# Ledger of designs, part 6: VHH binders against Isopentenyl phosphate kinase (IPK)

Target 1, 332 residues: Isopentenyl phosphate kinase (IPK), of Arabidopsis thaliana (Mouse-ear cress) (q8h1f7)
Amino acid sequence: MELNISESRSRSIRCIVKLGGAAITCKNELEKIHDENLEVVACQLRQAMLEGSAPSKVIGMDWSKRPGSSEISCDVDDIGDQKSSEFSKFVVVHGAGSFGHFQASRSGVHKGGLEKPIVKAGFVATRISVTNLNLEIVRALAREGIPTIGMSPFSCGWSTSKRDVASADLATVAKTIDSGFVPVLHGDAVLDNILGCTILSGDVIIRHLADHLKPEYVVFLTDVLGVYDRPPSPSEPDAVLLKEIAVGEDGSWKVVNPLLEHTDKKVDYSVAAHDTTGGMETKISEAAMIAKLGVDVYIVKAATTHSQRALNGDLRDSVPEDWLGTIIRFSK
Short names: E, the ipSAE of ESMFold2; O, the ipSAE of OpenDDE; V2, 0.75 times the mean of E and O plus 0.25 times the DockQ between their complexes.

## First folded at step 1 (VHH)

Design q4 (framework vhh_7qbe_3; at its last look DockQ between E and O 0.03; V2 from the best seeds 0.00; counts 0 for: pae E 18.1 > 2, grease 27.4 > 24.2, placed apart)
Fold by OpenDDE, look of step 2:
Structure q4 (fold): chain B 332 residues (1-332), chain A 117 residues (1-117)
Amino acid sequence: as target 1 above (332 residues)
Amino acid sequence: QLQLVESGGGLVQAGGSLRLSCTASGFTSYMGWFRQGPGKEREFVASISGSGGYTYYADSVKGRFTISRDNAKNTLYLQMNSLKSEDTAVYYCARDYWGSKLEYDYWGKGTRVTVSS
């Protein structure tokens, strides 16, 4: 009986999702999760990942007590003989948001110097914070029936050398995916060969993952619609959403939509969007690096109809007229 | 609470023109027009930035419709030219905080536009 090992066609990674910290946490509150957004995001991810007909009932996979709750929200008795839903291959990476930033900033772990007690303590504190966030995200997704596995880069042996990725073994990530799970990685404090320690950003992680796993598309979920020509604020009522950016072979990028009429209004790239990880230019640059790989990047506001479209991969074939987000693509 | 009040709707013959107005109770950043035809979903028509420097149009109305605003009067306008039967709809004014077209948090009650063949 030749076990026709159905060549489980190693399905390519469909999507790598970046959950921006600001999208899933409250920026102005220490270690506060934006529950509503996270719930919507979880639902959207489920919808995007699910292959085939949606089961009649969601199988929640969080059978643990939440802090402060006496009851488990998922009923294990309901899991019955239900056919396991098939999920597309997704990888989730989330930022730290209001988790970890405080600890990192106060201790200076990003600068290194583990010989300093404050840095060492901060390193520990930062990891506690970000891993707590990771657990909550994993739980949220698990409650929506997504088989998520939290994966800390540190624990996976990821390290840097002078803030550059030195070691980032994907074996565990790959095995996790192959086993039918959704890895959930996060920005992390890691060891640095030169500095002693540093912060490994989610963006760097995503770039590395995209480079090696070559997903069909990458989605950045943010707290804003996308990339603007200037920081959107009440004082900047004319901020324009950049809907499409083309990336060249040389890594250069150009806005293709909207057609920025040569109006002398120089896109002020200097105004660092309050995003802790760098200004508009940095965001575009990071995305452009991914795009250069031939992977489409969608930057979109989390918990919106547009984020659902992006996550579904609906943008791959055509961009809807009502699309609100930023597409970054490689131009031939 | 921002209040939006549309006006200017009515019956017009195909090929005709109509100008809609939306009066806002206060200054807003991005504002837009939407429409909902009979048996159809609400669809985007046009949006304009706070200063009026940037305008966006649905493909279906591009070249025919012009969105403008008078910030001194807190009024949004939609000049509709070369009207078609397909343009028959209730037109709504809405505030788009940052031109996202996704999060319109304030809506007018709408004004009805009927284009007769």
Scores: ipSAE 0.021, ipTM 0.347, lowest interface PAE 5.7, mean pLDDT 88
Fold by ESMFold2, look of step 2:
Structure q4 (fold): chain B 332 residues (1-332), chain A 117 residues (1-117)
Amino acid sequence: as target 1 above (332 residues)
Amino acid sequence: QLQLVESGGGLVQAGGSLRLSCTASGFTSYMGWFRQGPGKEREFVASISGSGGYTYYADSVKGRFTISRDNAKNTLYLQMNSLKSEDTAVYYCARDYWGSKLEYDYWGKGTRVTVSS
């Protein structure tokens, strides 16, 4: 028997979670966080991560002085010598929502042209906006006692080529996970080998992470229950939630629950007015790429009973009959 | 099944203090305290997030009441100081699973607080 045993940590992660921009920011309001939604999501994440018994008192981890306040937001001296909580390994990625959207759209940063003064200014402005959002999300999770570390793709040296990931070193992400922290990445403005610059979306980041970290499952938290056969709006009361989609080896997909007369038809999807990365069709395409790796993907409305079930991983063993969400799985 | 049980109500003199407790059968997102005075509508008093990291108070109780929770005991607390006759009410704990702060979906049976002048 060998004295040295090689270990790989790239396959020990439980879940990668996407906080969709529409789920954590206010719809159609410039640069406004949906504070109540974010607080619920943070609570649900803690519940899903926590292993063992809940502690007697949760250690909030945002001890900073808040803007506009003369006081620290936590009494550090009140933290006793209590036993630390054990957490399963999660990675969080969030979209930009209304943060950075108008800066990027007005300047054209997503189209490149970094030599143009307006694009360079827009690049800076976009990054200010999305890093401010990232900090606020990290604070919200930290207040719930989640040991979060914000990680901007640009600052980690991530780059693209023709909008596809070209360089995305995971060494810092892996070390962060191995040290017992939860990385929080986000959609960002990055350098592009061909265009000069572009936007790296949270959906692309999730696919890259899933490809390399091989999580047990992936959860997309959105502002709708899941994928519908047509946009769910008051004028479309008959929109049907697609509860299960099977993905084949070629990346094609078919709806398997509910059974539809034309299971191979394309369906209309909702598009958020402030979304610079595209709508649900783009998200389902990225989810299918993850699912063909053998990694279950759950698309579900944030801050609901259903999102808690998805975050917990409860859907891996059995699907409750009252499930309201979309499961995307590889077809064996 | 979520169960909410309040305790700690009673008779107290104006200027006094009282601590209310509410046991919940499971971990929840937001918990809150509401009260209903004689002949009045139920009104918001305070709320707290699942971890305790966020607290909110009605203007009428800011600086006098403190909401807290002990998640290991599944217990929500309301420390009420400097009590006034206007604080006389039945106090209810409630759960807002969806985090709306406007739609609480489970309510306790209440505990009566009477502040004598």
Scores: ipSAE 0.000, ipTM 0.146, lowest interface PAE 19.6, mean pLDDT 77
Fold by ESMFold2-Fast, scan of step 1:
Structure q4 (fold): chain B 332 residues (1-332), chain A 117 residues (1-117)
Amino acid sequence: as target 1 above (332 residues)
Amino acid sequence: QLQLVESGGGLVQAGGSLRLSCTASGFTSYMGWFRQGPGKEREFVASISGSGGYTYYADSVKGRFTISRDNAKNTLYLQMNSLKSEDTAVYYCARDYWGSKLEYDYWGKGTRVTVSS
């Protein structure tokens, strides 16, 4: 069957968004969800998905007749007469934050060795932790009327070979989107054809999805304003926010705002001992790989005015004067 | 572009009920109600997310007031029960486009509620 332009356009994915683990979990408490930030993220995501639609339209679920319920349930008396509209298609991927990183690091899952009892136990513990987080993220987004479907990579055909993606069931992801749902994937423990097992990060998942699904843009929601020239901390008060980065066809990149004396300046990030996913340095690398495909990448602090602008795609054609975030674009 | 218009204010006796409405032209997002009583600062009353899934209330109105919305009609509601003299105020409808729960960027002109003995 030949795909016409209208059908191709209706199947187009607008955005793949990452909910950074540090932004959705409490950094000072092990396995604790940051409920306040997650609620704001859910509200901003719904608003972005409805951008360009008539104000009276909904994305498939609206509990305004039964407000404030913490229970995800549908009643025909509340839902049956609702009018839905086609919404901008999104895919959500979230990090593990304080949920999976500690168990994976402690047991050595990221290094492989399923024949070792400690690694097999750590694999199971890691997956229980990250799937529990996934259910809570799915629930929070669903409360905001987003028709989310959790898709755990281990159970959805994702595997690696020497840590590189070897398989992924993208057909099921596409079918889920085509059926009017929002897939929610996450960093997971997966089988590896050479190592036996490893950790598949959300950043690697997003790169693979972007390469195959070709979204209009990608957003990384973090707990910092964006990419800095060195780790931002009280001990590094002069760290400079990199507001715009240009990426060449070969994936090379340079900072274009602010103007730096050395355009190929490297970014160095310290990584917490329990973070087995490669941290911010991996995110920068994955963002550049995505940008070289002609897909804009925005790295912003979650639950800010800047994250709403990024989710809306408002940065594609113009940048606000008060912008505080990192834009990574293809440049010729 | 966006215009917020409150209605439903009036005189009501203590212990009575009143329903406020706010109609919005344009896109509806996170919405809230605020009030300002005689000789008082403007204070938060209640807020509701776009789907109605998340609601928040000031401690002073919990259990008495209910916020709701009808997105098909672009209308926000505040059902006020068990009204007290301390609830006397001008009530304002507000929109928070940013979803920050702290930054409301559009406001209505207000509707007056007077609670008598």
Scores: ipSAE 0.586, ipTM 0.828, lowest interface PAE 1.8, mean pLDDT 81
ESMFold2 (binder alone), look of step 2: mean pLDDT 79; pTM 0.810
ESMFold2, look of step 4: ipSAE 0.000; ipTM 0.136
ESMFold2 (binder alone), look of step 4: mean pLDDT 80; pTM 0.817
OpenDDE, look of step 4: ipSAE 0.005; ipTM 0.268

Design q5 (from q4 with R95A D96E Y97P W98Y G99R S100W K101T L102S E103G; framework vhh_7qbe_3)
Fold by ESMFold2-Fast, scan of step 1:
Structure q5 (fold): chain B 332 residues (1-332), chain A 117 residues (1-117)
Amino acid sequence: as target 1 above (332 residues)
Amino acid sequence: QLQLVESGGGLVQAGGSLRLSCTASGFTSYMGWFRQGPGKEREFVASISGSGGYTYYADSVKGRFTISRDNAKNTLYLQMNSLKSEDTAVYYCAAEPYRWTSGYDYWGKGTRVTVSS
């Protein structure tokens, strides 16, 4: 079920944040979480959700505490009659990273064909892997005092038709937010009306959520500083970080920082959003589709000063001189 | 750029208590306390995550010391109970804005704690 747009606007959702798979998992190790990065990301999310202030209330979900039972106890004595701190309305979406990718690729889940035993097995293996990651992300955020609820797309009404979103239970997402929780969605294996099955990426999820929930801004936490004019590599050290991009009504975009007319390159990176060739153009075009809705998009490296600024929404009024990241905004 | 200032050290009798404070000039992620006793290497005492949701203690202080923080005041605390002569040391506040870097990048100048027998 789809949300009424007028109703979703009245809720004033602050941010939808993507935890890039490469930023929260170890890229070259099967199903290994990047624990140090994830802890910093959790701390920064809590700071942003509480507007930088220390909370008067502790959630009490200390997963290291064992009262001698098999259950994790929420310590009611620690919570008591404490006044609830209000968390800003956030939605978290995370990528699969090293979880699920290998199983989905080898089995052909992304191509469909559930009648094939290897595809059906791969679908199950992919879902076990990504739901395990989701539980660990939910647990890490909860340990930092964020009231997270895991919401797996397959089990929450998400389906596709030729890889386009055909259904999604956004009403339950909205109810979860309105109840004071932070929903955590993730890239998943889903049923497809034409292909039988496919992979629903976190990028597709976040675009669909932004279209319907209209957040104040969207943040992509990545393992690189932002979008470059070409992929940075040892053989191409001249790659330029694109710090600010303006998007027009027709979906065309233009780099406005750095001011390229003051360099020897003097290039205008203005391209229509439907004209993608891959790499930088693809990433900007995807973000431009969100920016066209009047939603600011920030692409930034996870676990840095710049990611904290982006998550706080500090870039809305002014851009710091030492900014290292990419801002994509609608130009009127 | 980040500055850390410790306070609360002093002379205390064995079995007594002291509370140390450390004020940071800006936002920090993980913060911790380290100490260096006479003729000893600097050792870890306790650390706390940015939210306060995770705490870690050295075995020698577990159950006696409590680390906490007040992020509104940018202040870290160490409540030291049941003090022993072996706790005599200069106590250092340490901070890392982001834990992805190797170890703690910012350090205070230390505050001296002397526990008399």
Scores: ipSAE 0.000, ipTM 0.116, lowest interface PAE 18.6, mean pLDDT 76

Design q6 (framework vhh_7qbe_3)
Fold by ESMFold2-Fast, scan of step 1:
Structure q6 (fold): chain B 332 residues (1-332), chain A 118 residues (1-118)
Amino acid sequence: as target 1 above (332 residues)
Amino acid sequence: QLQLVESGGGLVQAGGSLRLSCTASGFTSYMGWFRQGPGKEREFVASISGSGGYTYYADSVKGRFTISRDNAKNTLYLQMNSLKSEDTAVYYCAKYDWLGSTYEFDYWGKGTRVTVSS
């Protein structure tokens, strides 16, 4: 594929968004989608993709036969209104949430060892669960009129070496975007050149996509307002929301709003890359690797006014006084 | 299934010291200690971030307790100095995955009991 300079500019990706597992699934219920939250997320994504143009009706794209489903009515005027607006180029990646996590953890897939029957069984069970979730996310977004294409990493050329991405079919991702579609990827079980197998997290996928596709910004939709200096759920002490973090060329980061002692610290990238689960510092480090590329990173609570601002790109070059979320940017 | 195992509790005299430990697989996550005393609600004691860089303490234990971790040994520690009768409680360790699929502290096992005598 040959691109001249004008075509390259027209193919620029606006946003890569992560639908955090806890934001789209029910925390305490095995393999249950948080339908209400997902519907709001789909509506906010559609609004962001249409660059502020709000059509009077939604023309859904999911005509699958399901028990209790009704036909989606199509009107020429409604379709014409949607087609008069251009969809901004987005890529969606979602976490596993209550899908796949238990099977993967219980069987040890993240540690490797496909020669072990329990690991091989866990690999298969994990993939069944996360591909089922992917199909349902694709359907939910398509129902809201977003032209989604599910792209499961294992089947789309993704593999790892010591848990780091070793291969990925980014040409097919780019072609899908260029064709006017929204790719939907997800955390998956993948083959690993050294370990035999591992878990490829949505965070690792997003970092790899951001490095190669260079979006204008990245959004992480979570079930908390943003990153705190400690867990926000304990009764005492009070947790402080980290609203702005600056990242240097070497990957060092510091909190610039609010100003806090001892938050100016470089986190070891190797810890973040090889963790089976991450802490606050490893999650900031992963986001900082994206910010080093000159790509703004926004971590926000899903289905809020703050997530709508982030998805719209309204946080570029300005931050509202009432901002409740975390912005991670490259330091000038 | 990931499991956290607390140990090191026992009977100690007021003014004494005790070290608690907690072991589990996959220990690079943010972690903390909680306690529940007789007739009291469960309360936060201390936490430690990612690679051990940041520590936080409840006002009631600040200056007396020290939280630390050894990720190579998959072990979390709580060093308890200058113990008071009010420190009598069952102590639980907890794991927190900030942007993972779980955003709640998990409690595993029955904890470890600390009794401080006068």
Scores: ipSAE 0.000, ipTM 0.196, lowest interface PAE 13.8, mean pLDDT 76

Design q7 (framework vhh_7qbe_3)
Fold by ESMFold2-Fast, scan of step 1:
Structure q7 (fold): chain B 332 residues (1-332), chain A 116 residues (1-116)
Amino acid sequence: as target 1 above (332 residues)
Amino acid sequence: QLQLVESGGGLVQAGGSLRLSCTASGSTYDMGWFRQGPGKEREFVASISRSGGSTYYADSVKGRFTISRDNAKNTLYLQMNSLKSEDTAVYYCAAWEYLSGYPDYWGKGTRVTVSS
């Protein structure tokens, strides 16, 4: 089913956006949402889904409440006037941040060995944490008026073989989009036919979705401005933001802005202890694979003017002079 | 919202030592110390990465001051040795939530006076 998804149908998808775990959860705090950042992200997503124009009417509903307990922020007759084509077609994928990766790392789920009691327990604990986060993200976006449907990968036909995607129910994702909803997927613990189990990262999910749905562009919302030549920190103040990267037909990449003396150098990034699915090097690799498909990739800091520009698709024709983010494009 | 509380300031004679502490109300970040002397702008003193693996110092304090942290206690330290009268300042604890040039969170400061 996933291999039979048509190119024509896929061209109707505007954007696949990743809500980076570090951007939507509190750093180094177990299972704590970054509420202030998530509210801004939800607002920016709704603006982008309405094709970047401010609507004259606003609908806000708490879709998470039982029937009769939600409030409508506009006239009930106005809801009946909404057209199915009012919102641009988006898919949301979020990272686990502090919700899943600590449990996965401690129990060894990412390495497999489902026959071990600690791994099986860790698999269950990881899934409870990431599905709880997914529900809270769906709830926050729904409160902003976005018709979100949570789609947990394990329960939606996703599996792997030696950590590569082996199956995924993309037909249900497509039907959800065609019905006027926004699917919300997330990094998850999944079954693996060789290892028994593993962690399926949001970055791998996005690459698989982009390969089959071919959106107009992909946005990664992060807690840093973009990709740096080394991990940025006050202790390393000379780290350089890579503003534009060109990807060739062979998947090789080079920095276009700023123009560096040795642009063919490999990026040296470390993987954080709680990140069991890979670090920034893996993210660059996944972004390059998407860019090779002719799909622009934007890596930006969440809840900024730069993330709004990226979500709106404003970077497709030209790069603003004041741009602070990373653009990855296919180049001939 | 992250809250930072400094302690350990006081009066010390030139050549002496003093240890400053800063307690954070929540999770660890990249953290550092800044200072502001009478009639001067606030200046950088030292920083430490969230893991504690990397440290950076202003040239004026390098070799005399040592920054360290205890992540289990959410506490940042500044060990100040061989103090000079020019080290007299209000010392501020700071934290970076976003990896930009300026800190996102600041403490209220603790006073350090170095006598001749």
Scores: ipSAE 0.000, ipTM 0.113, lowest interface PAE 19.2, mean pLDDT 75

Design q8 (framework vhh_7qbe_3)
Fold by ESMFold2-Fast, scan of step 1:
Structure q8 (fold): chain B 332 residues (1-332), chain A 117 residues (1-117)
Amino acid sequence: as target 1 above (332 residues)
Amino acid sequence: QLQLVESGGGLVQAGGSLRLSCTASGSTYDMGWFRQGPGKEREFVASISRSGGSTYYADSVKGRFTISRDNAKNTLYLQMNSLKSEDTAVYYCATSYREYWLGQDYWGKGTRVTVSS
């Protein structure tokens, strides 16, 4: 059941963060976690959640810092003497990366047709893969001392209609946050009122959560520094990182930093005018929809000094001179 | 607007080999091959990351097909070995920057491969 929107929006949420699938999984191996990168991400998340608190404060669940064990445990000897402290409220959403998308793609889950045996089988296989990833992400974050609760969208009231969110149990998300936990949602296979079934992406989940929870900011942790005017590669060394984008009341957007100089004059330019792909335009449009709500959006490379700044909320005050990432915010 | 053009399809005997190419009018990110056989839905065949460092294959083609790319030429390749009658399909080149690689962003018009016994 969906919670009253006014009640949901009354919650003080600091950040909704996406762990991009490409940033947390190994691209060289099917269904393999990028353990080294995920450990750094977990550490940065814990630091951000404790930002502004005394350095000696603990969450009461830091198994990673106990002698001789990284296992999650409720033994008295492990946590009995730990003190719990308040920390900033976060919601985590992660992508699938190398988990689930092959089963979904080859079976046609994203196209619907749940009455077809191959699609129904693919739905099951996709959900096994992405729920396995969710459990491993929850475990990694909990090992760092973050009180994570996995919340798989299919099982938590999420459904779609023509791929748009039709229902979501935000009441349980809000209760989880209010109880001092960090919800961890993920891209999932869900039922669709028109298609029968489809894929619910992490980006769609984040936009829906941002619209209803109104966080102070949203962070997308990716495997690239940010949004470029064209796909970055060794063969495209002139690709320009778009460091700041302004969004207007009508959802229009323009690049504020850098300023591009054309033959005649130095001018701001729309990324859409210089984009060589629809994928980048879609990413900016999705972020712009969140920015229109008055919520800053930061797109940054995971496990860098720039991602730590974004997670801490440091970019709300000023942009560092050495900034390498993309900031998207409302200009009115 | 970005365009993808496939080439290299044709008639080939079972057990034979064929190499497909896909040329992009501009720079691309991750790319892949999909195919659609008679009376079937489009299915995933293989994908490759921007750098070429990561490759993924459908179980039905693993060990027989090899995906590669030449970024200097904006060209994607699919080397198809030990071809079977079940490989008969129209092969599509696609690029997607979305989280799930579902081949929805840009598609070529396809190149037909027919494998005879």
Scores: ipSAE 0.000, ipTM 0.175, lowest interface PAE 15.0, mean pLDDT 76

Design q9 (framework vhh_7qbe_3)
Fold by ESMFold2-Fast, scan of step 1:
Structure q9 (fold): chain B 332 residues (1-332), chain A 118 residues (1-118)
Amino acid sequence: as target 1 above (332 residues)
Amino acid sequence: QLQLVESGGGLVQAGGSLRLSCTASGSTYDMGWFRQGPGKEREFVASISRSGGSTYYADSVKGRFTISRDNAKNTLYLQMNSLKSEDTAVYYCAAKEYGTLWYSEDYWGKGTRVTVSS
């Protein structure tokens, strides 16, 4: 597999993008998609995939000839005269948001104990919820002309051992990309060799994919502008947005914009093995593990001008003065 | 509400050139041109990203039309060269508002008529 993966790395993957659960689902509403945000995210992703392409280039199912259509068509009038062309290679991973969180939390799936009927029931309910969300995300992206293929981790060879990735069918992910498709993976309930079962987060999936596929950059689309020094809230109105973070060779990181006193911290590899339940430090640690691979990480609010800049890769060369987001990159 | 006003339409001979403009009442994100010819449904012509770094064209207009924008003037342009009788249509400007939560709804102008004589 390593030989196959090494050969596949010669093909440039531009971006792995996370659609944050909170950005694509409605908070405090059980299993409700944020349709308005998702449609804009789909439009921005399509534009990013075609960024820098000649005017003749199209993604395999460019729906721009039928704006506003919600239908996915194999109609020759829509597709038959379109020329398939080169586009930037992307992988999409989405979070569960209001899909799955309630079911997994209530049943204790994240702690294991698959022999317990409540845990087994919760595993099934969680998977029904997150696969339903995956189908709707795949559909929304396909409606924008993106040739998406849903790839549910449980069904695609992903498993864990003490919550660390133990297996994953990366060969099928690579073949899907090579065939001109965009894989769409998601946070899922998976089997665990020690615990019986656990939750595999989208963040863990992205780290594993980035390590093996080596994209040019990674984008996390969230429901907040970026990472703050403390959670922004009415009780913390002076929370500071961390706009730029530098990561060293040892995985240590420091905030370089704005310059903050005593923000230097070490990255702990073991902490990133689980679903993100900690504060800002856990989010930075996960992103820093990707950044130390030489892959830029952008954390930004979905459906904004800043998310379009991040998706386009515009942040690789310079940071705009009006930037509102978090950039995490390797420092030399 | 964001308002879009198209201008620059008119009668032009085949092989000629025409420049359309669309002025927005406020800042916009991505903008595009669509057209509707006699007996046809509305079709995509061209689009441009907020920065101007990404442009997209329908196959029928590639090499002949150029889309551009001036963000300081909140204005979108479509330079149309080598016009053909098949380009005869009402041309519509479409935009998404800048600085708001993005929605599936696009803002549309009322259109400007282009007639290409044989």
Scores: ipSAE 0.000, ipTM 0.111, lowest interface PAE 19.6, mean pLDDT 76

